# VHH binders against a4x776: the designs that were tried, part 15

Target 1, 306 residues: a4x776
Amino acid sequence: MSTSMSVARSLPGGPVAEQILAEVAQEVTQLRAAGVTPALATVLVGDDDASVGYIRIKQRQAVQLGFASPHVRLPASASQADLQAVVTQLSADTSVHGVLVQHPVPPHLDFDRAMQALDPEKDVDGMHPVNLGRLALGLPGPTPCTPAGIEALLAYHEVPVAGREVVVLGRGATLGRPLAMVLAQKRPTANAAVTVVHTGVPDWPRYTRRAEIVVAAAGVPGLVRPEHLRPGAVVVNGGVRYAGRRLLPDVDESCATVAGAMTPRVGGVGPTTVAMLFRNAVRAARRTRSSRTPVRLPDSGAPAGR
Short names: E, the ipSAE of ESMFold2; O, the ipSAE of OpenDDE; V2, 0.75 times the mean of E and O plus 0.25 times the DockQ between their complexes.

## First folded at step 4 (VHH)

Design s40 (framework vhh_7pa5_2; at its last look DockQ between E and O 0.51; V2 from the best seeds 0.00; counts 0 for: pae O 4.5 > 2)
Fold by ESMFold2-Fast, scan of step 4:
Structure s40 (fold): chain B 306 residues (1-306), chain A 128 residues (1-128)
Amino acid sequence: as target 1 above (306 residues)
Amino acid sequence: QVQLVESGGGMVQPGGSLRLSCAASGFTFSSYAMSWVRRAPGKGPEWVSTISSSGGSTSYADSVKGRFTISRDNAKNTLYLQMNSLKPEDTALYYCAKGYTYEVTYGSETYTYTFDYWGQGTQVTVSS
């Protein structure tokens, strides 16, 4: 019984990510049977320990899902032209379906300029201007990972979105702005009335107090409190900060006393973002549907070679 | 349309030197990184060296580092490999390859892949 326990139903992202990755693995298997080996290329500039660690984790996960995982490492001294040349080559290589350039790059390099040289079809982050334009027009293409993850999370937990009042608190390029476009699309898992509020709207609580769904996307710890919510509202914590190793979400945990459902402090939206990266990658491979792949797999049948 | 024509191979004694050349045509040479890949008898392809499109960045396999030098002339659409202090284990057919070499992991295997190497190769034999 909920009357003697926490009021809010938990909306964990782990099971959502598992479901998405299972679908990705199935699509990879189908593509390989059709003669296409999906490939997610990764690019690292320099040798920053955290970046090396993140790339290694993504490479291992890609391989476990059945992808080929090509990797290119450039020295920290690489020029802008060198980075753009790598991105241009990966764009032209028909054996490569998705490209991930590990952020950040060294300060002398312009990451955004380099990424604009990438073939939009291989943009696994879904942030290329062409793909954002496709999103705005309701056209197929790679979708921004966190917005797509939130849509999938709400659908998985059977939270009604169509026809509902949704408030997005934050207008950042990777979440707030594209999320508004995603949730306004004409489909059963979206089709919402979306309001975007931010620091330029001082009376933003007027809007969140009316909302059936609130997505916090401001990156300000504890910004959303119980008095800012409609009783029974669904609350999604998309914005987080870290104090050392402790996760500080935008939504205060006390909101569980007012919310009808809420993403957990840990294991919420994050896992779905990573899963959507791989979904974008496998769908890029699916769009090619080519039996002509220049990537050469190891010849396990040959008796020669040592 | 795209062609890569290697030359400069031959027979040399251990400790000797050779300079390989690769004439490229059918694409905008200055827009692509270029690599050298070799195949020894009875072995799979092994990456040797890569040079960026501008020539500003070079990389080498540990087995050749300090002995080989990759360079390019974008005005002449030509790639070079200067090979010094040659060893018997450098004996191989050497291919000019368009683009960066990838370290590709698939399943439990890791292997070297080149985007394309469209030359017949040039034979280098290091023997007494």
Scores: ipSAE 0.223, ipTM 0.606, lowest interface PAE 4.0, mean pLDDT 85
Fold by ESMFold2, look of step 5:
Structure s40 (fold): chain B 306 residues (1-306), chain A 128 residues (1-128)
Amino acid sequence: as target 1 above (306 residues)
Amino acid sequence: QVQLVESGGGMVQPGGSLRLSCAASGFTFSSYAMSWVRRAPGKGPEWVSTISSSGGSTSYADSVKGRFTISRDNAKNTLYLQMNSLKPEDTALYYCAKGYTYEVTYGSETYTYTFDYWGQGTQVTVSS
């Protein structure tokens, strides 16, 4: 950590996430004071250790923010119809405001088809086809979490985006495609000239060398190197891969010698993605004017009421 | 309107068997998953078993796996729980519930939540 070397300014996501989560906590407090208990439900199919761990982390964070955290577990052998029935039940339950199905699901299940059974208003990932359509049309709806996180990260660090040349390298459904739509929106934190390139473009570096902002969203470790950037460019590590617990970003760290600003390898975009999940969840609860606090099984066996 | 009536409980020796029934009315039974939940004296509710709407998928709490079998007859609108190799710790009030149950964490509490209607319960007592 030497100040004598010329390195890019760091764009950490942690402070961004903390600000967003503080705002979420305030909104949760307001809803609870008005008699609405926000509830984020999670669904797990099977018992994969990593997936169980992700659920526990999300559940803990939800509770810390003041959400109720309902959880449904299905056996690994569950059918497509079983998964869709759980999603349909959670969609119909007015005490549940957001629903998250833990990905990946077992190979015999179609995750995307299951998500079509979800009420789009409870889609905290922002990936339901209806909500992606709303994004494309400029209509209100939850925004996919990582693209929203990147916009917030750039805004927080006062990186000018409006009117700037932004290149998104990668065209995946969860990041590259929706990010291009997000950054093209007509607002002060977006309004960019957005170009999408990918490894199917033989000379994609021609585009990144012109860009004022490069967002790497390909999921190809080390893809972006110093020779691919204009001096002073802002570089965002959006696409990452893991080797065990080691995070392998698309952007080679040596790019810091050419870039003016760059997200760090760890603690960049990731924390903002999680924060945006809870922002979508609290907004879902605010959009509904009714809430039912989950009810314990009564001592007498009387009906729960509905 | 929705009505769930449990029956088949009683007193049995350890190692014995009982078959619980739940008669359902007031909804399209074959369209919903069904669950069994139990409450032992001095304890909170515990999920026991769930069966999918078609009967094709079943799941069980670890404490009852291999001993209990959930089933349904969609023509008779009836849910069943066959309970074998009963132990004193199976002593509880057993409820049937419409749909999947949730395990809810809120504040410092974790509890079983039933989404919709459940019955009044049938008592199972396993005496040593």
Scores: ipSAE 0.596, ipTM 0.833, lowest interface PAE 1.3, mean pLDDT 88
Fold by OpenDDE, look of step 5:
Structure s40 (fold): chain B 306 residues (1-306), chain A 128 residues (1-128)
Amino acid sequence: as target 1 above (306 residues)
Amino acid sequence: QVQLVESGGGMVQPGGSLRLSCAASGFTFSSYAMSWVRRAPGKGPEWVSTISSSGGSTSYADSVKGRFTISRDNAKNTLYLQMNSLKPEDTALYYCAKGYTYEVTYGSETYTYTFDYWGQGTQVTVSS
């Protein structure tokens, strides 16, 4: 009896992102009709090719969705004060609703310090300490994009999360920690029993082998292997590194032989992260509308209402 | 109230020089980057130059690099633009702007904006 090695069901992020972006586009249209043009500002320090490329992609997407896309480019030699000044100015600009500072910044700059200068209401990445505090308290606010994307991905693919044993592998500030908080929330698409394992847990496979859902968030290529999984487990690859243009996942592809469902190597969590960025942006714009009279962009000669 | 008052504009022949000044008031001048932006007739605003709050960093549009020099005197709350080797293409209303400038893309078109305040502008005309 040839035990047909059951291939894991794929959990692509593309369709999830498309759905979310479609919703965002509709919301943007509604805001525009109400006289508010949502604006997502981006800040780039330096001229790293990869960073430039990422920003361009985001800007194009922003425009496609109907956002205004202000962009500030600072030289690589910019000071901490310069970066903070830009962030402060964008925070004060009533025509700007969301602000993204592109990571990484040059080594001489403190990214976290710069982010503290940002109005939490305009934090579309959801990584501002105030917003992380809101998340921890179960208060409304911008949610970290990657964790939000993972929740949405699981929900879209109808993976039960509520009451399930979820192991998050990694405790990074950008993914593992906030993801644990997100999935522990009292929502139908969360409400999980969450365990966080990390380098301080020598026998971390003991936990992952029990888990119904494993989210890899360690940033260690090939860390998760089939022997670390419960047969039939859902596996989400959130941790990624790059070797040049090649994506190196935390989850070894061979895990598909044991997992019941797994995100693909390419097109998994990544697309959903980007979609969540824009969701945060449009929501920020909506919040602004409710509190302030729309301030028209300064007359720079741009046609009104486009 | 934030005020920016430009001066120093005028008519010059090609190859001539002008020095623009911007007097700032109503805010802590030394805490903000400052920019020059110009608007030529029939064209959208064009970023010209920016200087950091301390004056330690400067940037220029490619069209003015090597010809224009931005500077500031924080003690006098004044921004300057030294314009040398002026060309007819430099003819524009020159604005002083509080803070950095940024570009906004709408579809295929890109426009230049400032975060806070613009002056009234000073006219620079380069003509033979």
Scores: ipSAE 0.027, ipTM 0.397, lowest interface PAE 4.5, mean pLDDT 88
ESMFold2 (binder alone), look of step 5: mean pLDDT 78; pTM 0.767

Design s41 (framework vhh_7pa5_2)
Fold by ESMFold2-Fast, scan of step 4:
Order: structure tokens, then C-alpha cells, then sequence
Structure s41 (fold): chain B 306 residues (1-306), chain A 126 residues (1-126)
């Protein structure tokens, strides 16, 4: 047995993800009954075994939920123009509601440039600049998956967020930065006092020691230790790295001796990210089925009526 | 602490069957989705099957669909993989994995598996 003891309540994402995916499955069923088959297209460049495995898992999940799952595979030798043409074609295809391009692409390709051609409404991971702009302005749209997943996880486990002091450790474009925007929104599951700390803040522990909620999003294994936390704080492991047979989270396991609640090493935030990906996809399909876009007024150049 | 112990592997002829088991301890088994992952000689890890925390939903790799069945017994903290109509291509070291989860970077997500123990060897040969 280990000599270290855990006293923190566990905040698993599995149950949260299952609840969200059950809601997604119901929405897919309703859309199919209305004659619309939601479609999540996946794109893979190259034949890296890990990437092939990851895409297959996502394709199986999509089919299990009732999505059509068109897949485009490009060889590792594909040109930038080849990748951009696929993204552009899927973006324009009315039978496709969401598009997921598996990262990374081979190093001779500019992934970000290719994704600029994507319709923001089909951005299932919520990272398109237009959707991040919507988030910054408090407007509705596809939501960044991991930030939205963390918000859902905290709400599911009845962790108070509104009015609480939250510290986000990390300013990465995909998690730390958009999470700060999500948790500062004026709604019951957010509305927090959010502080973002990073490598440019040498005394970042000064902030985490006061926080009621700490979200680690730095991608640095073991960065957060017990001495960096307020006793009883809620701790979320947003950043992880895979090494050998274990995931290496940003938050050291020993933090469980000080934290009041924390996400587990595995089965924490990750499952909620997947669930949010599919939620974004079904909502994109729902928007196309929706009652109507506002009717444009007729051109005043039309001939006078009879 | 947290442990996953795989068993039930062995040698079998093509067309045969094996049932793999994974004994879980040190965590609330019923709160996590579970997966089977295999590693064939000269290849990286290949996802085989996943079952939700409640057992209410399952998914399979195309290479094993219709031949393999994943199941779980939450009262016994045990995950199973029933393998029928085994082929030489199924020869691999099989790992049970506590949950499958993704971390979003840029415009994509990456899937991670957490392995515990040495796995169980399945060899299909005549």
C-alpha cells in the first residue's frame, strides 16, 4: 500500500459525460425522426498509428450516438492545397453539420491556415476565432469543448462557482484563456472572480493559495503541489500528458491530502470534452432543422402587384 | 492503490474463443467507462472496445465487431471481453484501460488510455 492518504472528494467526469451524451442521443433521435441525420465528418492526414486509433474511437462514438460519420483520409504526402480543399468542401457540404480535423497533421502542413476555411458553425471543438469572439462578447455559438466540459463538471457535482475566487493556471489558447472567459460569463454556473496565472507570474502560488477553485491548465506534470493550495479548495486537472502506462496530470496526486475535492487522474475532464464535442455537433445539426432563419424582406425592385 | 489486473489470455487455434477478465481495485469502478486496448507485434496500441460506466452502451473497432463482446459486472468490479472466431491477426498483448478521455488542443482532441499492469497475451496460431 501507499503511505499517502487521500481526503478529497472525487469529481469524475464519466457520469457528467454520460448525462450529456444521453441528452445528445435524445436530440439525435429527435432530428432523425424529423428527417435529418446529424453528420460529423472526420479528417485524418497520414497513417500515424495513434492518430488512426483516435479517429476510429471518435467515429465509433459518433455512429453509436446516431450520427452519420463520413471520413476523409489524406496520405502523409498530401499538399496544403489538398488539405484546404477537403476542409473547404466539407465546410460547404450541406449534409455535414460538424467537421473534426485530427491534430497533429504532418509538419509540412499549416493546420491553422487550413482551418481558417471552416464554417464557424461546423467548428465542433469551438476554437474558431469567430466562436472565440462570440464567447468574448457573451454571444451564443459553438463552445470551446474543454472549458464547457469543466463548467458542466463543476455544475454536475454542485460545486459553487458564482461569486467564488477561481484561479486558472495556464494561458494556452485551447484551455486556460477561453476557460477564463467561460467562468466569467454572467450565468448561474459561472459568474466567478477569475484570475489567470502563468510562467510570466513567478509568484503564482500567492494566487492559488487563496483560491476556492484551482484549474490547472499548464501542461506541466506535477506543477501544482499541496503547498500551492488552500485547504479545502476544489482542484481541476485540465492539463495532462501521457507517459508510459500513466497519464501525468498538472496536479500532483498528493494534493488530495489538502483539497476538498478534485478531478481524478483519469476519467476527469477528458470525458466531458468528448461529450461537448458531440453536443456542439448535434446543436449544429439542430440549427439547420430549426423552425426558420428570419425571412428576408423582398427586393423592392419587384414589379407592382395586381 | 489503483490497480487493473488482466487475465484469461492464452494460445488458441484460429476460430477459437477466449474470455479476458480485468479485476479493478482502488477506485469507484461503476463511475468510469472502461476499454480494451491491444498491442500487436511491431504495431502501436489499437483500441478494441469501450463500455460506458453503467454498461448501457458499447462500441467496437471494425476489425472485431460481431466477434467480440465487452461487458462489465459493477458489483464485482470486473471488466470482460468475450472473443469469438479468433484470427491470427488478433494475436496481441491485451490491456484493460481505465476510461478513455480526450484533451483538446487547437482544433482537435487527443484520446488517452491509462494502462495498469503487464496485460494478458493472446496468441492465435495453428
Amino acid sequence: as target 1 above (306 residues)
Amino acid sequence: QVQLVESGGGMVQPGGSLRLSCAASGFTFSSYAMSWVRRAPGKGPEWVSTISSSGGSTSYADSVKGRFTISRDNAKNTLYLQMNSLKPEDTALYYCAKDTYEVTYGSTTEVYFDYWGQGTQVTVSS
Scores: ipSAE 0.000, ipTM 0.257, lowest interface PAE 10.5, mean pLDDT 82

Design s42 (framework vhh_7pa5_2)
Fold by ESMFold2-Fast, scan of step 4:
Structure s42 (fold): chain B 306 residues (1-306), chain A 127 residues (1-127)
Amino acid sequence: as target 1 above (306 residues)
Amino acid sequence: QVQLVESGGGMVQPGGSLRLSCAASGFTFSSYAMSWVRRAPGKGPEWVSTISSSGGSTSYADSVKGRFTISRDNAKNTLYLQMNSLKPEDTALYYCAKEVEITYGSTTYEVTYFDYWGQGTQVTVSS
């Protein structure tokens, strides 16, 4: 009978995302009433139909929330200098508050270098080195989207985190590593004892077996199994892959027989990541308010007027 | 658990019209944005249209804008695609899809097109 009465409590991200996006929409409305139209610029390199579809979905979401949504498309043959120029131009554009470059870019381009050229205040992904440095120091700034989403998801479902033993499986730059920094912050929704494990730790189950919270952040389908968990542990599917028509999460569904609570296979962390991206964008508009601040050119050194 | 069943496809001549339906079950339909995606013979999937959870906002691929209309009936848990002025290039298997989930993996930013796809309904436009 282990499966009939021992199914884990579900931790869906949909309601969490809806709450965050409702707050974003309200802040956008307030900014627009104050004469500031938040703007999220999107950049696509290449013309692959799938990537075009992804960008249009993100643009639609932005428009639905009340953002201006300028779009820049570069050909697949674009140089690193072309991409850098676009990022630099959007960084300098006072009407633009956030910038999203669609990943992946063609293999001949250095995505990380392009993103590092972006104004850190416009970094809606929260992945700029300056913003990661701010996170490490406990300073305000754009937050890494998936780590912030997971923190919000755990808080929404009233999962205790402060003082708890948390194991993060994965040391990737976008999730595992920054999540450890997020959950170690000195605040009620974090303040955890965090252990990071990865492929360099062959006996990683030793750590997950004692953990109160396990976040799978490796992008390896079925990596976490029931025998790797403490009975009653909270389990978060941070990493997923798409195979054919199905999402393959890092955590095997059978873990629901051992876990006390678990994010669902579909509608888990993903929605919260998208919501956090738009939260970073509206907060950038609120903090900088560049569209409300007129720029005055220096009188000295300007060309003579007519 | 989640089930999407597409219907309404068929063979039609250029300039003709078809109305596709998608019956949804196993989730709270009114809480999710819905999309139509198509796959033409020998090609990858192409996004066609999306409608917000309330039906208050819609978006379309440039190739179908002005010709196709997406709508929904939340009371009946049904998504629709009204296709007018059909062209041979619209020939494809059409899929109903629950809103895209965008995920950021440990090593890369991965974009998942759709949480769930139905069985599809074939639309053939030929003269």
Scores: ipSAE 0.000, ipTM 0.173, lowest interface PAE 13.0, mean pLDDT 81

Design s43 (framework vhh_7pa5_2)
Fold by ESMFold2-Fast, scan of step 4:
Structure s43 (fold): chain B 306 residues (1-306), chain A 127 residues (1-127)
Amino acid sequence: as target 1 above (306 residues)
Amino acid sequence: QVQLVESGGGMVQPGGSLRLSCAASGFTFSSYAMSWVRRAPGKGPEWVSTISSSGGSTSYADSVKGRFTISRDNAKNTLYLQMNSLKPEDTALYYCAKDEVEYGSTTYEVTYEFDYWGQGTQVTVSS
């Protein structure tokens, strides 16, 4: 292997996403055979070109996996009541298993309030307060996509996590904070000693220099440098920013000279986040009563004398 | 190492046809969406077409819709672009690109970046 001679082992998320999406596709096929067509509904408010593009990408991926993909468009002039009515309708629709509302909505609308009206079982992002509470308590439910993706990525590449010192840089609601909850769960792919550092910890390099695993979740390009790492550490780029179409990760690529393994600049955590969205969606469909095989009644012709 | 090698370009008269090929290696081809991107002389890159990993979904730029067909052969790790009814405006260097879909900070945001693209194949449409 050319990388084993002088640079960190690469931890691409593409193969991880491939494996997860293949499992999703298989589960979709099994559900369809059982009479359940998994459905991921998408909602778009307004006609912002970027948002339209993102929705189309998610819709095409859903269809390719065998999902039904109902779509609801609301005009930019829609009221809060209109948005909440759509979310409420999709929550009540038994043919819909997951719901995704594309952010941002027009500024006169309260996105968070609308999302809190969604049935937590249909929350494919795993960000509903009920599902975050389930995560905090170690209960089953939809999991935040990026944290779940990172757990899957580490497991796929056979990075030991249980009993290891993990430092998470960042406490953002969608990554750093829920990731700490994920990696502290009592299971073989987690069970870590997790330290969370952030802007309130100015000596955070003291912690990362001792860590066996460092996950950058700050959204600050180039924040993590070689001098901040323990030689041989596993480094995960969880946080990113964009300059146009170019992805700018929190971890500087020069860290490959010190790290034992790290996620690539492109094709790292991102693909696993997308895959986890669809995994949450298929699991939501699987949780319906109609996904269960009907109980076969005993043969009424069986002999009475045995 | 990811490698993409384009071929099939050349000179053709307006109304003619060409078929471009892209040989891919260094990654699991069947698991990634692939795109064709072109660069006309003196202009920036213009996205032309995308095909999903399975080949079940395709999309096209308005300027080529109905004239071009993107396809793939996952068994041969090869991407194709069938170009019909060619116009002088189609004159460009054509690149094969491996698509990366990234979320910014949440699942509500999705972006694309072409991290790997080949050296290109020249298409010239003129009388």
Scores: ipSAE 0.012, ipTM 0.247, lowest interface PAE 8.9, mean pLDDT 83

Design s44 (framework vhh_7pa5_2)
Fold by ESMFold2-Fast, scan of step 4:
Parts: structure tokens; C-alpha cells; sequence
Structure s44 (fold): chain B 306 residues (1-306), chain A 125 residues (1-125)
């Protein structure tokens, strides 16, 4: 045969993260010149060694970007009231612009309840119900980091998204569902025809075989195989399961023989998630320099806002 | 400026052992998690093991769990991988990787930077 075999173009997240972090560093520099030192507060409950390591790395990155990095450490024996008091205190502290509570917390604590007590403007994970509501309504606010990172990764690598058929495999609260909302937004880097498939759709391969872009967000190792893909499709591995802190990607590496472009098993979406966390933090600090009119979210009893 | 230099590879028979080393420079080694990643001929990179910045937490791929042990010496800026009960399937070029954590969700994710030629491990009789 005179035809060469094509392998998938790699879509690494490292360069994407570097570009975003360079933009963050520039915004931090501008804010500092204007008298605002962006601050990302970190909260750790207990002494789980991996969590200590994760927080230290984020603290170091924050400082390298020019953020103030206050840290609050609570003992493993801390009560729910202790954790909520810290979150409430950081919400009220005008010198703090973003707050990151490191997961996991000890099992006697309700992490979600504590996070709901946080000022939505300081939610650097973008997972507060108010911010998810803002996303659903097309309103500005902190965005879920991995969905935003995937949008940025596709844009960086010049993958067309607008008007394209995108299948998101998985409906998890942190990736699949918010990603569908992100990619359906009315902007050039989104505006896609999004289909969400999951365990309730046993014939999900019918959808992925026609998709121009497939984002795996199920947390099921090796779920997506070459036979599930349209030749030349763009494949993004967004879902990773960490059983015993092991990296278990949703997309089988053999998909590179069918896909036109694919995130690498290592160094894909992960770096962009971290970059988006710092982007949410610097944008929170930027908001303190801007006058914002509060937007009333519509509900069944309240006026729709004005 | 970040440089990672892997060593300790070689040819070994099935059931044998090798100890890989990675000399790190150009960054504060004790502030980063470190990982081993391997690439078999014709295949993409496969994550093997990660160790936290302090060395207190380790994780392993199912294919190597119970056979490989990751460790580090922060005073020497060196990462190690003790490989026991080696199998032909372990044949690959092994890279050490500066590892960073992300938590844009309620879960932690990993990203890897690896620099260097790697060290070749061949398990063959």
C-alpha cells in the first residue's frame, strides 16, 4: 500500500495551562499595580499526606503567580461548626478573593454543606449551586474548572466546536453535566449540538460513532474503545478515576488509531483544570475593582430582576 | 531548566529485579509529587506510580501493584522505583515525571512533566 497510516494528533493540556497561567500572572501584576493583591486562601482539615501535598503545591503556584496565599489548617477532630466557621470567616474577609477547601475532609464532616456556606464569588472550584445556576442561565461567574479547561483546550488546539456534534459520555456533577452546559453556551468556543449519554443509555455507542467530538466523563477506565468512535473524531479524556490514587483514564489508548485528535493519557486535561482554578481566583480579585449590579435569579415568587 | 535524568535500566530475565533512579534539578524537588511513567514500543505513555511530595503517600497502577515500590530522597533530589518480579510486559522506556495536582472539582487530578531520554528496561530471557 502507498497510503500512510494516520495516528491521532495529540492535544496536550500543558501548553494550554501555560497560556492561561501567563494571562493570570499578567492580570495579577495589573491588580497589584492598582493596589489589589489577589489572595487565594486554602483550607485543609486533617493531615492526610496527599492532601497536604496537594495544598502545598497549590500554595507554591499561587505565590509564584503573585497571589497572597493564606492557609487555614483544622485538626482531623474539627467539628462541622468549626469548618463552617472558617468558611464563613474567609467569606467575610475582604482581603481574601478565592477560597479552596481541599477534598477530602474527614468522613464525620459534610463537605458539601460547608462549601454551600461559602460566598459564591469566592468559589474557585465553580461548583457552588449559585454559580451552577449562573452557568445554566448564561450569567457571568466562576466556572467549573474541568469543563472550562476542556473548552480552553479545544480552542487552543483550534478544534471547531460551534455547530459541531459533541457527545459527552457521563453525567457526573463535576464534569459531564456542567460540560454540557458550557459547550451549549452561545459563544464561538462553544455553541455545540451536545448529546449527553450515560448508564441509562445502553446504546450510547450509537451516539459516539456519529460524534465529531467525544468527551469521556464517566470515570470508567477503558470505557471508550476504537469501535465506539467515528474515524477522525476528536477525543477528550476528561474522566479519571483515582482508586487508591491510581490514574485510570476513561479512553483506551488504542483509540489513537481511529481518532483524528486525542488528549494524551498523561498531561491532558489535568493541567488545564489547575489553570482554571487560578483563573477563577484572579477574576474574583478583579471583581473587587469593578462595580457590579447584583442580578436577581428568577424563582416562582420573586421578580425576574431589573 | 527543569531536568530529570533517569538511570538504572537494563536487560533482566523474567522474575528479576531492577532499581531505577531519577536525579532531579531545576526545581524544588521536595515541593512536588513525583511519578514514574513508561512507554512500551508502539504504545502511548502508561502511568506506573506516584509518590507525594513528603513521601508519605504512594499509588500504583494495577499492573505493577505489589511488585514495584516507589520512594524518594528529598535530601538528594532523587526518585526511585524498585521493580521486583519483572515480567516481559514491563519492557518499556521508563521516565520520571514532575507531578502536579489539580482540584477544579471535588476530586484531585494529576498532570505530568517529564524531561529526558528515559531509561530502557528489557525483560527477556
Amino acid sequence: as target 1 above (306 residues)
Amino acid sequence: QVQLVESGGGMVQPGGSLRLSCAASGFTFSSYAMSWVRRAPGKGPEWVSTISSSGGSTSYADSVKGRFTISRDNAKNTLYLQMNSLKPEDTALYYCAKTEYGSGTYEVTYSFDYWGQGTQVTVSS
Scores: ipSAE 0.000, ipTM 0.149, lowest interface PAE 14.8, mean pLDDT 82

Design s45 (framework vhh_7pa5_2)
Fold by ESMFold2-Fast, scan of step 4:
Structure s45 (fold): chain B 306 residues (1-306), chain A 130 residues (1-130)
Amino acid sequence: as target 1 above (306 residues)
Amino acid sequence: QVQLVESGGGMVQPGGSLRLSCAASGFTFSSYAMSWVRRAPGKGPEWVSTISSSGGSTSYADSVKGRFTISRDNAKNTLYLQMNSLKPEDTALYYCAKDSGRYSYEVTYGSTTEYYFDYWGQGTQVTVSS
């Protein structure tokens, strides 16, 4: 054999998250020195054990980074009006810079309707329609956390993205669809040729077999297999499900035999999503030092813009 | 590779009945919970019903409770939806879905979650009118 056997290199999100959170901590320190304590408010409705656990982890991280961490807990019996009143109050509170409403909420409540009552500048998930519109237009604003995390993960590990063929498998509102918008933006860490495939494309493997980067975002455990990949492709596990405490990724582990690089089964994209949440929060606090968030046109003489 | 083929839709009068079928292939059908999801004209996806992998547990949207019955035949890799007492508001494309849950990561990281559905077929049209 005149050539070495290829083995997929791991693309862990832990180091990526640490780098982002170090930047966040520095920005928090600068804001505190200027008399602004960044605040991330968390809202929990009911007693779902996983949601309680998620909120506690986020609260602990917020405090470690130097954020104030006000928490509002509503009983499982809370009305839609109760939830919307809390969101409206936190939107109006000048001491609060970011708001996280932990979902799911109880089934009698409309989470999306509550989210629409939130000030888009305080949307730390980056999922408010105004912020998605800003993303579509190439304007600054809170970024969808998982798509931004994937962009950062690829950049950290020096995976070339600009000019490359990227296939996103899935069109879900929080990952597949906004990820396509993120990776098509005109910047060095994006600027890709993005193809979105989904269940409406029965021959989707034809596209993934030609892709340099495949991001699985379908929420179907084991959907992506070695036969669906080009040898040496970069593979990102965006979609996972849980069976109890065990996570079930969209990409089958055997893909490591064909892929040139892939995110690990645990500690991949997830840590970067949480780091981006805090980046959105500190940027929201930074914006309170401006009279308003400016929208700037490119001044380099580019007539077409972004 | 994963393939879901819906059938059994059609046009019926209010109060009528239809039985939808979904033929599944490309995965171990008996190992996964299955759902029916519908999309009415001009509206987003609405979850209708879910059945556990064994068929021992079922759940229904409030809008269809008492009228619809979900069932499965693991030997035939087939999912069913028996629809009785159909109403005009039941008019929709009906999709068979391999259990699509929340998008989440390991609990130690406390990531946000979202519900979404991924549909393998074109769906089957149910129209309830004259």
Scores: ipSAE 0.000, ipTM 0.134, lowest interface PAE 14.4, mean pLDDT 80

